VHH binders against o75319. Designs and how they scored, part 25

Target 1, 181 residues: o75319
Amino acid sequence: GNHIPERWKDYLPVGQRMPGTRFIAFKVPLQKSFEKKLAPEECFSPLDLFNKIREQNEELGLIIDLTYTQRYYKPEDLPETVPYLKIFTVGHQVPDDETIFKFKHAVNGFLKENKDNDKLIGVHCTHGLNRTGYLICRYLIDVEGVRPDDAIELFNRCRGHCLERQNYIEDLQNGPIRKNW
Short names: E, the ipSAE of ESMFold2; O, the ipSAE of OpenDDE; V2, 0.75 times the mean of E and O plus 0.25 times the DockQ between their complexes.

## First folded at step 1 (VHH)

Design d3e (framework vhh_4orz_3)
Fold by ESMFold2-Fast, scan of step 1:
Structure d3e (fold): chain B 181 residues (1-181), chain A 118 residues (1-118)
Amino acid sequence: as target 1 above (181 residues)
Amino acid sequence: EVQLVESGGGLVQAGGSLRLFCAASGRTFSSYAMAWLRQAPGKRREWVALISRGGSTDYADSVKDRFTISRDNAKNTVSLQMNSLKPEDTAIYFCAAGYKTPLYYDYWGQGTQVTVSS
């Protein structure tokens, strides 16, 4: 596929590391076949992702891909040294408990295996905003004890774009804690 | 870059009320969670109340239903309304600004003394 995701060009490619966490959020990288429809300054390939992370003086240790498709790029487009995890999530609805559990398990496993380094967990959906922001904030609230509004504010500031889906925001602020230990 | 200045402390009798104010300087006030903490003589500093950037509030069990925290982003002010004061509320009250938990703050005021007589 050659179709650029709707509104993909409207978002910053990569946010900043969320201080006090190992998270960094970004929009979906697009493999070289998509570049025929992009100006040079609009390109954001897997290679571009790693260059932008390095420019921030950071290093990726894991990528969690939350898209419900594999058409945008392939794991083979990533460096062999960086683990890739696919968690299929549908848009629009709040992620179900199974999806939340998988995300928490992946993050906890990474942190346990990377205690002696400062490598980041890169998280993306299509725009790196709603599903991405929800799951990162859900982790911070449920596992790290961060207050919902503080988690949302931290994500919004570091991503450079605010969470847009009101049902996601409502669940984060007033929904139940998902205790899955 | 934020500077915090507390006011409104004083001496009151048990059962009385006080309102504390915290005036903040800086363009980023609206991006911070704001908190009140207190320290009584010979005790560790304890968290009292928090208001998030979005306006959500939380309180220590010892002050719940007696104290109300509020903010006015247009005036760069956070307030603590203290009702039904008890002698054990006697402490220096500090305003603090931060991003995360009630115990993680980037900026602190100098404090204002509250004394509650029996």
Scores: ipSAE 0.000, ipTM 0.090, lowest interface PAE 18.9, mean pLDDT 84

Design d3f (framework vhh_4orz_3)
Fold by ESMFold2-Fast, scan of step 1:
Order: structure tokens, then C-alpha cells, then sequence
Structure d3f (fold): chain B 181 residues (1-181), chain A 118 residues (1-118)
């Protein structure tokens, strides 16, 4: 399909690097077939993603795709030098423990392999906000020992949009720490 | 580790129906999300339908409400029921397996030809 995701145009394409971390969040890139429904300034293809990251003087070392679909872009549309990881997550629900552990494992593996460089972990869902923000904040809280409100504030500031889903915010602030790797 | 073999393709008239099957070998079939993709002459491969490990489904807008994907973990099969076929659905249809934490679809079938005449 060429159907644009609901509210996709309402969000900034890509946020800023989260200082003190290797994370950068963005909304889902849309392959060329979607561009007939978009003005030139609204386009955000995989190529546009990499151009915007370079414009910030940053470099992607990993993309984690949290969408529950393959329709928006293909992994083959990405540079071969950047690993792509798909973790299928359902929107609206707090990600389950298996999903959280897979995300943590991927991040830890990347950081161990990339300790000698400054490459970023790019994370996105459809809007680069709720599932994306939840998993990044969950990692910071559970693994890095960041206070929940500090993690949320950091994500919101760097993404340029605040986490919207109350169940996600509630779980981050008051939910259990997931101790499994 | 997983091998995929498609069947069920053929020639059908517009408005007709076909059911495609994908038979998987290997002990890990239930660990994979399964998808159908298609490639028409001169075009890139297009994603058509996905079924997760738990049975949740998603469809491309072009086939939504016409196609239904299902899986049978006991028989290691995934199927695609195609109704109200259009000439635009003419393509080679591929079965593909994707596991959480992997960059792309790990395993692909050889494809089965679907031709819809008008």
C-alpha cells in the first residue's frame, strides 16, 4: 500500500541523539511508492533518513524496526553497511517481556561490538514515539539505572514530542523492572 | 535450517479464487513469522501479507479484505486464500520466513506463478 499511516505527518521525521546514550529515534521511513500522497517537504524515505542523520553529524550503526508490518519500506532499501533488526511489536499495548528482552539484547550486543566508535542505534515504530520511547526508556531505567522521570524527559526533549500513551508512561514510572537479559 | 516450498498457483479468470500453500521443513517453523510477497514482471518484490508467530495478521492495502493468510503449526504450513482476483494480482508469489531479531526474511521459497486473465 500507498496508504500513509494515521497522524504520520504530525511528527518530526527524526529526533536528536539522546545525550549520554547511543540512541536516536525517528518515525517510520516510507518507500517511494508513498510519495504520491506527500508534498516534497513531507517526504521521508530511507534515503531521507540517512541524509538527515548525516546532517546532524551522526552515523547509524543499527536500525531497530518496531513496526508490526513490512509495508512501509523494505530492509533492502537500507545501506548494506547498516544492520537492520526487526522486532514485531503490537501498537497500543505495553511490549511483553520477550520483546523487552530482545530489545535489550540487541542494544547490549551493539554497544559491546561498537565500543570503539560513536555510531548510533536508530529506533523507530510507526510514529517513533510510543513503542520507540517505551523501549528506549525501559532500557535506560532497567539497564543504565536512570530514574524513570529523567528517562522520559530525556526522550521527550530529544524526540521533540512527548510520549502520549498513558499505559506506557504508567508502566515506566511505576511498573516492575525487567531483570532478564 | 528451514526450507519453504510453495504450491497452488495457476491460471484463473478475474473474479476467481486461488489458495496458495507453503510447506515448511525444519523444527523451528513455530518460531517464525511467515509472509507472502509477490513479484510482477518488471517490478520489485511487494509484500502482500504477514502472519506472526502468535497468529496476528497484516495485509497490504491492495489485497486487504480479498486475501486471508493463515498458518497450521502442527502441519508446518502457511496458506494464502485469494478471493476476487484481479489482473493486477498476476505475479510470482513467494513464501518467506522471518524470525524476531533478524535483519531480513531468512528463508524464501522458489515461488509459484499466479496468472489472472481478464
Amino acid sequence: as target 1 above (181 residues)
Amino acid sequence: EVQLVESGGGLVQAGGSLRLFCAASGRTFSSYAMAWLRQAPGKRREWVALISRGGSTDYADSVKDRFTISRDNAKNTVSLQMNSLKPEDTAIYFCAAHKYGFSTYEYWGQGTQVTVSS
Scores: ipSAE 0.000, ipTM 0.135, lowest interface PAE 17.1, mean pLDDT 84

Design d3g (framework vhh_4orz_3)
Fold by ESMFold2-Fast, scan of step 1:
Structure d3g (fold): chain B 181 residues (1-181), chain A 118 residues (1-118)
Amino acid sequence: as target 1 above (181 residues)
Amino acid sequence: EVQLVESGGGLVQAGGSLRLFCAASGRTFSSYAMAWLRQAPGKRREWVALISRGGSTDYADSVKDRFTISRDNAKNTVSLQMNSLKPEDTAIYFCARGIYKSGYPDYWGQGTQVTVSS
């Protein structure tokens, strides 16, 4: 069925661009079939996503979907001009090294192809918080050399919600740097 | 590749004002978001202000209502107007473009020193 994800309504739809980066985080958009279970002000469709990004005077150049499902929306619901990448991740678990490397490779490829513009990499899981925040922070720490606490603080501030999973936070602060991408 | 050159730093008394400038070289300046970051002695580098390609602005809570970021796409410049300065604002101020590379000079200027006396 078309169940709204648990606690999905508790989270801000779209954060703000993370300053000094190309990242913007958001919760999963829900296709039109979910709207009968939502008040008008609660709706967040793929179209709503692009409208909210445009309201911030930003433009998406890539969407990375970290959910373990395809039930919330389809790539066909997105503009053809915006590339879509699916990286299946399981919730609650720290993403494995293969997942981390796939994410890093996608980000590095986008930045190389978009060095002459300011288009954003949109990243989401179900809530746009734990898996999303982990992978963005992991990239900033491992590739960009950002201090773990600074990466986490930047993500939390821009997303408007703090990373909730202690195992994710602990891995970011004390875990090894993953060198392959 | 793109060079960012900061200017306008100096010594000022608490409650005073200072205006920082960043001159960017290279094409496509108008396609980039621009930011100001600062690093105080013995502290972490922190974000201060951001201006998007479209001119929308955002500020760290510590400087909100005191600092104003603006850009001039015709002159390829971004500026930071700093009012009601406090000793805690003492730092080296860096101009950065939209791509963030912590510790990588090619995305950051050399910085300009701001010292606020009590």
Scores: ipSAE 0.000, ipTM 0.150, lowest interface PAE 16.4, mean pLDDT 83

Design d3h (framework vhh_4orz_3)
Fold by ESMFold2-Fast, scan of step 1:
Structure d3h (fold): chain B 181 residues (1-181), chain A 118 residues (1-118)
Amino acid sequence: as target 1 above (181 residues)
Amino acid sequence: EVQLVESGGGLVQAGGSLRLFCAASGRTFSSYAMAWLRQAPGKRREWVALISRGGSTDYADSVKDRFTISRDNAKNTVSLQMNSLKPEDTAIYFCAAWGKYTSPYDYWGQGTQVTVSS
C-alpha cells in the first residue's frame, strides 16, 4: 500500500554525519508511487536521499534498513554500488541481543573493508529515530566505549530530533553491555 | 537464491558428541558469514556459533569450549562439532546464511533435531 507512515512528515529527511563516526541517520525514503500523496517539498525518494548526502559533501557506502516492511522502497531503487542490508526490527520493543549482534557485525565488516575511504554507513527505520538511534548508540557504547549520555546527545544533535522511547533510553543508560550477541 | 539443508542430528547420551552439517546451494557460499542457532521446545531461538567469511569464529557462552564451527568453501558446507553434550543442548539446530551487506539470516534451513538423553 501507498499509505504514508504516521508522523513521517514530522521528521527531517536526513541528519548530519555523527562526528568521530561513520554514521548518518535518516527517515525511510519513499518510492515514486507515494509522491501523489506529498507536496513537492515533502518528497524524499531514494534519489533525494543521495542528493541530500552529496549536498553535505558525504558519500554512502552502506545502507542498513531497520524497518519491518519492504513497502516503502526497493533495494533496486538504490545505486548498484551501494550495498543494502535489511535487519528486520519490530518497533516499540528494545532490539534483542541477536539483532544488536547483527548490527555490530555489519558495521565492523564495513569499517574493515573501508579503511581506505571515508564513506558513511546510513541507518534508517521508519522515522530514523528510535530503532535507528538505539542501535547506533548501542554500537558506540558497547564497541567504541562512549558514555551512554554522550552517545545519546551526539545522536540527538546530529539527527535533529531526540530519542522518544523511554525504554530505549533506559536500556542505553542502565542496561548491560552486549558483547558479540 | 540460497537453499540451506541441515543434517547430522540425532539421539545421543549426555557426554557424547555429534557433528552437524549445513549444505548450501544456489549462490556463492564464500560471500556469506554462516551461523548456527537452536530452538528448544517453548523457548526463543538462540544463537550458538558464527563463522565469518574469513574464518573468524565466535560462540555463545553456553557452548564455548564444547562446540567448534568450521567451513569448507570448496564444498559449500559449514559444520558444527558438538562435544560434551548436555541434556540442555536438546533443540532443533538451524543453519543460517548471514550476508555482510545483505539481510542477515535471510536464508534459513529447516533444522535438524538434536536430543541428548541423561
Scores: ipSAE 0.000, ipTM 0.135, lowest interface PAE 15.3, mean pLDDT 84

Design d3i (framework vhh_4orz_3; at its last look DockQ between E and O 0.02; V2 from the best seeds 0.00; counts 0 for: pae E 16.2 > 2, placed apart)
Fold by ESMFold2, look of step 5:
Structure d3i (fold): chain B 181 residues (1-181), chain A 118 residues (1-118)
Amino acid sequence: as target 1 above (181 residues)
Amino acid sequence: EVQLVESGGGLVQAGGSLRLFCAASGRTFSSYAMAWLRQAPGKRREWVALISRGGSTDYADSVKDRFTISRDNAKNTVSLQMNSLKPEDTAIYFCAKTYYPGKLFDYWGQGTQVTVSS
């Protein structure tokens, strides 16, 4: 159904651009059918997402949707000019190597196609925190050579919430470096 | 289950034209970006042309302004018009689908042979 995701109201809708990167993280936007259960100030629709990005003087060039479900909004609810990619990512477990590689390929493809602009990659899961933070940090560590603790601290600060899943944090800090090919 | 069947290949003289077709079955065709790739003997497979769900197109530099990709969502068909053909265009051509930015392609056909004689 249209039940509001657990704890969704507790998270800031959109973070800040992560300096030195093309990433911005946000919680899942909810299509209009969810608004029956929300106060007006709690609403965060696909349109609200784009308004908030514009308020930051930024522009989205890609949305990567990490949720394992299709119920929150339809890609057709987004402007057709903004590419959309779903990478089904199971929650509560460290994403597998295939998922990580799909994410890396998508980011690298975006960077090639957008090297002459400053558009952002918007990444979300349900809350825009654990799966989102893991994959962004995994990319920064494996591809950009960022130290794990620096990647995590940057994500937490810009998202406005700390990564919560200890298994994700442990894998980022102490787990194997993943191949980029 | 989706199936892609390429056709329209053949022998053509340099400077000539050829149109390739890809018929799709099964899943919703209109939900995917579609592409053509090619592989010459002894060479690595290379991307040729892409058309998005909404009809936006992109081309490899080697075929730009000579090849045109198009799609017909009502007939579940994508085509590649190839003009001003050169011997280096000789290859097996494959139709593929993708649902990711970048070039993550799925292949389900045997391809269709294009041979360009000098």
Scores: ipSAE 0.000, ipTM 0.120, lowest interface PAE 16.2, mean pLDDT 84
Fold by OpenDDE, second read of step 2:
Formats: sequence, structure tokens, C-alpha cells
Structure d3i (fold): chain B 181 residues (1-181), chain A 118 residues (1-118)
Amino acid sequence: as target 1 above (181 residues)
Amino acid sequence: EVQLVESGGGLVQAGGSLRLFCAASGRTFSSYAMAWLRQAPGKRREWVALISRGGSTDYADSVKDRFTISRDNAKNTVSLQMNSLKPEDTAIYFCAKTYYPGKLFDYWGQGTQVTVSS
């Protein structure tokens, strides 16, 4: 159905570009059918997403959807010029190695194909925080060699919310590096 | 729009020197801080040297006093002078855009292979 996700209203719709990266995180946009359950100022549709990105003088080049459902919006709601990738990611638990690999592969592929532009990789889960933050940080740590605390701090600052899940934080700080290929 | 092309890599004996070059396309080169990264086989990519828009530099501890990063904004180039090379310096070296003083990196070129023999 079109039930608003729990605590969805509590999070900023869109974060800021993470300096030194092509990443931007945001909460899941909701298709029009959800609007009847929201105040006008609470609405955040796929269209609103792109408007907010433009307001930041940025452009999306890829959307990675980490939600474990397809009920929030349809890929058809997005411009045809922006590729959409779904990576079904279970909430509350540390993503498995396959999920991490899929994410890394997608990011690397995008970067390879988009070296001549500055388009962003938009990543979201439900709230655009925990799953999103973990995978982005995991990439920065494993692939770019960023210190875990630096990655986490950067994500939190740019998203405007801090990672909440201790198991995610612990894995990022102390967990093993995952394979990149 | 920026494209980065690395060059200057090769095979050198321990104690030798190499100079790497990076050519950047586009009109906004001077707007970016630049960096050299390297990736050895089986290891994660690591930063080597950074240079700000204004020419401030920073180096990884492993290369301090041996490597020198420089830039020429008129030519849209970044260089890495590598002296006293060690086998441990063997890697693919990449030129990358960065947000100085942050040690995070945006897109980079295809890289140039540096091999230091003992």
C-alpha cells in the first residue's frame, strides 16, 4: 500500500554532495499516491528530488535504490536520462558481501563511464541514512582507503543526520575489508 | 568536464627516480585541488600527495621527503617527482581531483604503472 514509512518525516529529504566524492544521499521519494497522507510541506516526490538537486547546482547521473520494496515509486517516475539501479538491501543488518560488491561494482562502473562529467550518484534507502550511509562509507573505506571515522563523519555531516545503527558503525570501524572485485 | 591522463611511469631500479605527469582537459583545472594516488597489487588505493589550488602540498608519510607534487595551471598539468624509489612504491599511479584539504577523491585517469626493482 501507500503507508508512509515510519519516521520518514523526521529526516531531511536530500543531503549535500559529499566533498571529494560523487555521492549524495536522500530519503526515499514517494509517488503521488502518498501525497494525500502528507502535508504539502512534507511531500517529497521524485520530481521534488530532482528540483532539490538542481537547487544545489548539481545533477544526478545515477540513482541507486537500496530499499527492500518497490511500493514507494516507479523507475518510470524518473527521467529517462538518469539510470536507475535497484539493489535490494535488507534493513537493520549489515549488508552481506554480495550486496556490498554489487554496490561497489555499480559505483565503479558509473565512475568509469562518467569521468568526463560531474554528475552525482544518488543513493537512498528508506530514510537515506543507515543502509545508505553504510554502503557509501564501506565504499570509501574499502575502495578509496578513507579512514573509517573520517568516512562516517563526512557522511553524517553531509546527510544532516548521523548513522544510527551501532552494528553498522562497528562494522565500518572494526570490520574486515570486503573484496572490491 | 575534466579528463585526466597520466603518463611517465615505467621500470626503474631501487634508488632511482621517475617523474609522472597528469594532463587535465577542460577550463576549470585551476578550480580543483589535485592528488596522486597509487594502488599496489592486492592492496587498496591510497593517497600519495595532494596539492591545493594555491599550491599547498601534503604527502603521505611513506613518501615524505622523496616525492614532490607540483602543478602548472597554465598548462593544466600536475606532476609527481619521485626520488629514492623503493620496491614498495611499485603500483599503478593515478591523478585525481580532490577537495583539499580533505583526503577524498573524485574521478581519475587510467593510471600509469610504476615498477621499482630491487
Scores: ipSAE 0.009, ipTM 0.231, lowest interface PAE 10.9, mean pLDDT 90
Fold by ESMFold2-Fast, scan of step 1:
Structure d3i (fold): chain B 181 residues (1-181), chain A 118 residues (1-118)
Amino acid sequence: as target 1 above (181 residues)
Amino acid sequence: EVQLVESGGGLVQAGGSLRLFCAASGRTFSSYAMAWLRQAPGKRREWVALISRGGSTDYADSVKDRFTISRDNAKNTVSLQMNSLKPEDTAIYFCAKTYYPGKLFDYWGQGTQVTVSS
C-alpha cells in the first residue's frame, strides 16, 4: 500500500559518507505513488536519492536494501548501472548470523571489484537507522577492527541520527564477533 | 560552521509565560532535529523538549503539558512556548541540533536567561 512508513518524515533523507569507509546510509526512497501524501520538500524518490548523493560529490556503486517489504520502490526505478541487493531483514530483532554474513559478503565483494574507484555502498532500511546502522557497524567491528563505540559514534554523526535500539547497541558493544565473512 | 542565537528570555513571575526563539544562521539547521536544553546554577544540563525535522515532539516529564516546542522551517527558527512557569524553571536555555530519536546534542548558542520569581 501507499502508506508512508511510521515516523519516516522524522529522518534525514541521506547522511554523509562515513570517512575512512565506503558507506553512506539513507532512509528508504519512496516511489512517485507516495508523493500525494508528501509536501514537495518532503519528497524522497529514488531520483532524489541520486541527486542528493551527487550534491555531496559522491557516486553510488551499490545499494543494499534491508527492508522486509518491496512496496516502497522498485529496483527498476534505479539507474541500470547501479547494482541493487535485497537482504530481507526483520526489524526490532538483532539481525541473525545468516543476514550478517550475507551483508559482509556483499560488502567484501563490492570492495574487491571496486578497488580502483571511490564509489559508495549505499545502505538503507525503512529509516536508515537501526538495521542499517547495526549492519554497517557490525562490518566495521568484525572486518575492519574498529572499536564498537567508535563505529557507533561515526555512524551516528554521519547519519545525523543516533542508533536507538538498545539490543542492537548492546550486541555491537558486548556481543560475539562474527569472524566468517 | 553554523550559529544558533537564542532570544526571548527574561524575568517573569511564577505562573507567567515566556516564548523563546532560536534562529539559525549560516547553513540551514531546520532540516535536522532541534532541541531545547537548560542549565540552572549548580545543576546538570537537562534537555526539556525536542522536535524532529518532521514535527514529532518529545518532552521531559518536568515540563510536559506546560511547554510546547515548534519550528518554522521556512524561517529557519525553533520556538519554545513556556506556560505556567515555576521558580524551578529558572535556568539558561540553549537550543541545539540533535540526532533524533536519540538525545545527543550539539551545543551552538550562548543561551538565553530565564528567571522565574516566586
Scores: ipSAE 0.360, ipTM 0.703, lowest interface PAE 3.5, mean pLDDT 90
ESMFold2 (binder alone), look of step 5: mean pLDDT 79; pTM 0.806
OpenDDE, look of step 5: ipSAE 0.007; ipTM 0.239

Design d3j (framework vhh_4orz_3)
Fold by ESMFold2-Fast, scan of step 1:
Structure d3j (fold): chain B 181 residues (1-181), chain A 120 residues (1-120)
Amino acid sequence: as target 1 above (181 residues)
Amino acid sequence: EVQLVESGGGLVQAGGSLRLFCAASGRTFSSYAMAWLRQAPGKRREWVALISRGGSTDYADSVKDRFTISRDNAKNTVSLQMNSLKPEDTAIYFCAAIKYSSGYHAFDIWGQGTQVTVSS
């Protein structure tokens, strides 16, 4: 139901734009039904997300939702002008090649359709950290040729939290480049 | 939501041409970006071509200038025109849909694939 995600309150709602990229990462927004379990200062609804992005002088052009659930918020809670893409990912496993491909194609398609603006690709999982950080870093490494350690450092700094899952970090540093993008 | 069915695969000699079709049923096709991927025996599934909702296209280096992706929103189809085929193009070809629009059911959909065999 209306259970808030485990440790959700431990994380900053939204990070900073990753310089040199179109990415911004955040934790999952929670629809109004969750607010009975939250203090006012803990609330982070879809509306709160857009307000925080505007406060940074940024604009979202796409949201990629990596959660393996639809219970936290509905796409209808987002502005009609912002595209929404759901990619179901399991939380503890390194994302499989099909998931990596879907993410890369979504990013590439957005960038082609948005050449004449500076709108951001917002990416989130439950905490906006492990699955989110993995897929953003995987994109930067495989598509943009960024060194793994540099991609991870950039993500950690901009998100305000370090990637926690050792298997994700090891795959980024030592795993194969995925050529199905 | 959208269901995808591929067709048009078959056997062709090197240097020949084939046209693949992907028919979509269900919710409005025009809301989806569309892609073609392929998988050869013992190899990874690889991306071939992408067409956005607005018609912008992108191609893998291996097929650039030989393959053309197109869409027909009136017929709910996406097509892949394959020219100058090489034995290396032998694979099962898959159609995939990516929804960028706001709204419930914005998720990825895959078809079952169609076999393309290019003989030398």
Scores: ipSAE 0.000, ipTM 0.163, lowest interface PAE 14.2, mean pLDDT 83

Design d3k (framework vhh_4orz_3)
Fold by ESMFold2-Fast, scan of step 1:
Parts: structure tokens; sequence; C-alpha cells
Structure d3k (fold): chain B 181 residues (1-181), chain A 118 residues (1-118)
């Protein structure tokens, strides 16, 4: 269908860069066909995403799309210069080790290729919150050695919304480090 | 706030071993995950080993099964046992203690040089 994702309007479109990292989180952009169901001030297209990031004096170098659907926008709606990576991730469940590995591999590859610039890794799921926040925090904890509570606080502050799923938060705080590089 | 001092580096022949130490000062050492990173000349810093607050460990594929990270919270130390060293392991080795703002440079030690001869 052509329906707006549930509670999508409740979330800020784009967070701020997470200081000391290359990450920025946002909710899923919606292609033009959704705009007839939105007031002008509610619109958040792929074009709107890039405009909002430029307004923060930032530049995207990679988009990682964690949604389990292709219905919201197409890669062709993005600038040709920005790589797009799809990692199909089921909501509600803590992402499995294969998903965590794919995310870490993509981030590490981007950072290696982009060591001489300051471009950002944009990460989104439907709301840019639970799956997005989990995988970013998992990367910071497992790869960069950040304390779980500090990673969560940094994400929450920069996204402008707190992680909501208790099972995700519990896994980040008390779960094992994933050995899946 | 934490201060970090690395030691234990040196010159070894390929196949040899070294043990690196990171001494941390500061009241909250036991609350931090700790990591070892390295930087070869002309390269960016790369992560090699991580140990969580609870003692869980993780390793980069390039050092897996050769390096072992451990911590002693009573002594505020982290160590890295490096076995089967290769010339590619030649780098300055740093320990890091992340903080809530993740701003990096104040939490890196000065490093300890490891040189592995072919």
Amino acid sequence: as target 1 above (181 residues)
Amino acid sequence: EVQLVESGGGLVQAGGSLRLFCAASGRTFSSYAMAWLRQAPGKRREWVALISRGGSTDYADSVKDRFTISRDNAKNTVSLQMNSLKPEDTAIYFCAAPTKYYFGSNYWGQGTQVTVSS
C-alpha cells in the first residue's frame, strides 16, 4: 500500500551528527506519491533529507536503509553520488549476528575509503529510532569501545528521541559483545 | 576523566611475542570499556582489540587467535598479549577509554612503538 508508516509523523525527520563519530540518524524519507497525504510542513522526501543535512553544514557519503520494505522510496530517488546500502532488518527483534556483521562491515569499509574526508553515514529504519539506534550503539560499543550507557545517551540526545524498545536497550547494556567483524 | 600511559613496545623478530600494558589513572576506570588500536606510518588508526566493562572481548580479524586482551580493575590496567607477530603488526599501539562525548584525543595515550622485523 500507499499508507504513511504508523506514528511516522511523531518523530523529527533528521537528528544531528553524533559528535566524535560519522553517524547521523533519520526517519525513512517518503517519495512524492506519499505527499498528497501530508501537509507541506510534514513532507520529508529524499530531497528534503539532503536539504536538511546541508542546513546542518554536513554531507552524506553513505545511506544505510534498515527497513524491511522497498515501498517508501527507491534508490533512484537519491543523488547518484551517494552510495545506498539495503540491510533488510525485521522490527521488534534484536538484530541477529548476520545483520550486525553486515552493518559493521559496511561502516568499516566506508570509514577506510573516506579517511581523508568528513562525510557522514546516514542510517535509517522506519522511525530512525529502534533498529537504527540499536545498530549504531552496537557498533560504538563493540568496535569503538564506548560504554553502553554513554552510547545510548549520545544517540538519544543527537536523534532527539529516546530508544523505546526494552529488549534492544537490555541487549546493549547487558548483552555480549558480538564477535562478527 | 582518565589518563592513559602505554608501555611494553619494542623490536622483535617475526614469530616473536610482546606484552603491552596500559596504565589508567582516574576514579572510574572500572566503568569503561577499553580498547587497543594501532597506527602504521601513513595509515589511519585501526581497532585491534576490545574488552568490555564486564570482561567480554572482541578482536579484529587480522589479529584474531594471536592477540589476547585482558584487564585488571584492581590495578587499573589493560594488557595486550601479542603472539606470532608479523611485519604487518608494526605500528604505534594506543589504548583508549571512551567517554560519553566520544571526542577521542583526550582519551588516547601517547602510544608505544612495536616494530616487527622480517
Scores: ipSAE 0.000, ipTM 0.105, lowest interface PAE 17.6, mean pLDDT 83

Design d3l (framework vhh_4orz_3)
Fold by ESMFold2-Fast, scan of step 1:
Structure d3l (fold): chain B 181 residues (1-181), chain A 118 residues (1-118)
Amino acid sequence: as target 1 above (181 residues)
Amino acid sequence: EVQLVESGGGLVQAGGSLRLFCAASGRTFSSYAMAWLRQAPGKRREWVALISRGGSTDYADSVKDRFTISRDNAKNTVSLQMNSLKPEDTAIYFCATYLGRSYYSDYWGQGTQVTVSS
């Protein structure tokens, strides 16, 4: 049967909006077939995601899914009015330049099309932490000119969990700025 | 790698006391408000106590004047002193990061069991 991702229960379902940005991070929602393996208070379906965002007085305008699988939920489980973008990322290595470019292009496109509203860009991987935190921080550093340590601290605080992978943190703090896109 | 680990639970008779500990790893501990939550058998998880970055505390009505939350930033620990324990305090107790706006993070550990005999 459907297995709950390792450590998925250990993480906050949804963080808070990162102040001064349009980003909100969360762990992967799990479709109804996973609910038999979860206590009621542990459930986090696509519907639960949107309810939790609304409870924060926020609204999603885009979901960027960074997982390397489609087994956890289907795009059809999301409201038709919310665009869904899949960027397949592998969890062990720092995302490559092509992946970083795709993420930046999607974010810039959304912001250009949504100047007249305050809708959020929701970003998730399996735990909503390492790949998610890396790409959000990479965007803030490279595009918005935020200092690396400030970007990381902001993400950690708003997500409620700290980036865990040292190679990701090292790249954010000391790696080159990717300004070619 | 960063984690929260709860300890100090056990079996105690009504009217007794227990002290729970939450040990945190990493340099981010002092930047977060911290909370204790509990889950009783067959019930939903509920918050119990909160301590801000500045040391301000708040408590659920059910535990007010019986429980005291404290933190030691040098040791990266949060403690919950529980006095005058009642059978209805029986639960698994979790520590968590408080994110503001009455929103709490999930715990990063298995929790610690507290059982109060009548």
Scores: ipSAE 0.000, ipTM 0.087, lowest interface PAE 20.2, mean pLDDT 83

Design d3m (framework vhh_4orz_3)
Fold by ESMFold2-Fast, scan of step 1:
Structure d3m (fold): chain B 181 residues (1-181), chain A 120 residues (1-120)
Amino acid sequence: as target 1 above (181 residues)
Amino acid sequence: EVQLVESGGGLVQAGGSLRLFCAASGRTFSSYAMAWLRQAPGKRREWVALISRGGSTDYADSVKDRFTISRDNAKNTVSLQMNSLKPEDTAIYFCAAQKLYYGSGPFDYWGQGTQVTVSS
């Protein structure tokens, strides 16, 4: 079980805050037991995540974990002050409407409770790219009325990597608006 | 508001089966995702099964293919069918409810737990 996820080293650990939003995307942090298989410069633990967010002069207020596993790190590895939400999403498939609704509901709830601060919603899957980018862009399109191509461009630029899955991109550009606001 | 009460725990031999029930009071049960978590002596509480508002299910690897979670919104009940029980399944089992979230936490409401003991 200490297997490093395929291509995990190919991605930047954490992106930049998406301007005009409270979102920041990153790849899955790996707990200390994985460090035996990593060079020092490749390490990205939960502690490293919070250090890198702090280096950007940002603060996390919520982590949304989209992975389908608990093997990479435990919620207990996170500061108790930062809420942790697990939304189990299978890779490769476009998330279903219920998953999209859960994501939107969590984001809306966080924003309502955090009106008086500028804390960020951190979102990750394994690579912090396809499932992560899809759900963030879906929120921007459906809730905030952003044009699909603009949402995708903003995510790609801030994450530092482009969405790779064509079915996700196709759904964002041409799929129906999910009216679960 | 939702109050949760577990039942169905007990002593069973390895390889046996138990069915746990969680009864919810209140009219908002259908608005919540539901979970079963367990805590063995001296260990952290861990989730084992989740069911969404729409009935989608997810299981921890340790119980996959052995446990089945289901819900009955008309009866305000969530159930956990546990098959092929192992001594390592011995724990207090908790029912929990989530309104805004789906996953290992946070939970809005918790039951008091029901003891499951699997003898070898």
Scores: ipSAE 0.000, ipTM 0.170, lowest interface PAE 13.2, mean pLDDT 87

Design d3n (framework vhh_4orz_3)
Fold by ESMFold2-Fast, scan of step 1:
Structure d3n (fold): chain B 181 residues (1-181), chain A 118 residues (1-118)
Amino acid sequence: as target 1 above (181 residues)
Amino acid sequence: EVQLVESGGGLVQAGGSLRLFCAASGRTFSSYAMAWLRQAPGKRREWVALISRGGSTDYADSVKDRFTISRDNAKNTVSLQMNSLKPEDTAIYFCAAFSKGYYTPQYWGQGTQVTVSS
């Protein structure tokens, strides 16, 4: 289907790099077949994503796609020089420990392999907000020792939208640290 | 704080080459991503080439395969090698430094003129 994801137009395409980290969050890019339902200023293709990142004088080194679908764009729509990782993540529920582990493993591996550059880890779900914000904040809290409220505030400010799911926020603030690397 | 000074501009015939240099003074050059932008008469400034702190490069489609950006952190310099120059490349070329998390260049040079005759 070429239907636009619900509320997708309500969100900024790309946030800002989260200072002190390698993370940047964005909403899902939509391939060319979706453009007939969008005004020119609403378009956000894979090409548009890379142009917007470049306009910020940043460079993507990895894309982590958290959507539970492959209908929005294909990995082949991305430059061959940028690795793509799919972590199928169900919305609404707090991501399980295995999903958290996969995310942490991917981030740690990227940082180990990219210590000689400052390329960014781009993370997205459908809106680039709830699943995306949860996993980024979970990484900052569990691995980097950031205080939960500071991680959430940093994500919200840089994304330009606040995390919406109360169960995600509650887990970040009061839930246990996950001991998976 | 960083001060940027460009050099290497001049007049060249179409098909020729020029190498631009940007010298940075200040403590933190190695912490900045560096870019070259240009402004042609009567036009807005446009991005030409970027080099990250780690040395990863990116280019505007109009200059890809013709221009090469590089940096030397020991000398606090960034350079732009321009080959196969076209009259359309005529512009003032600016060096710019970007801090992490900023969308606009934090520091700019004053520019160096490049004129390509047909």
Scores: ipSAE 0.000, ipTM 0.108, lowest interface PAE 18.2, mean pLDDT 85

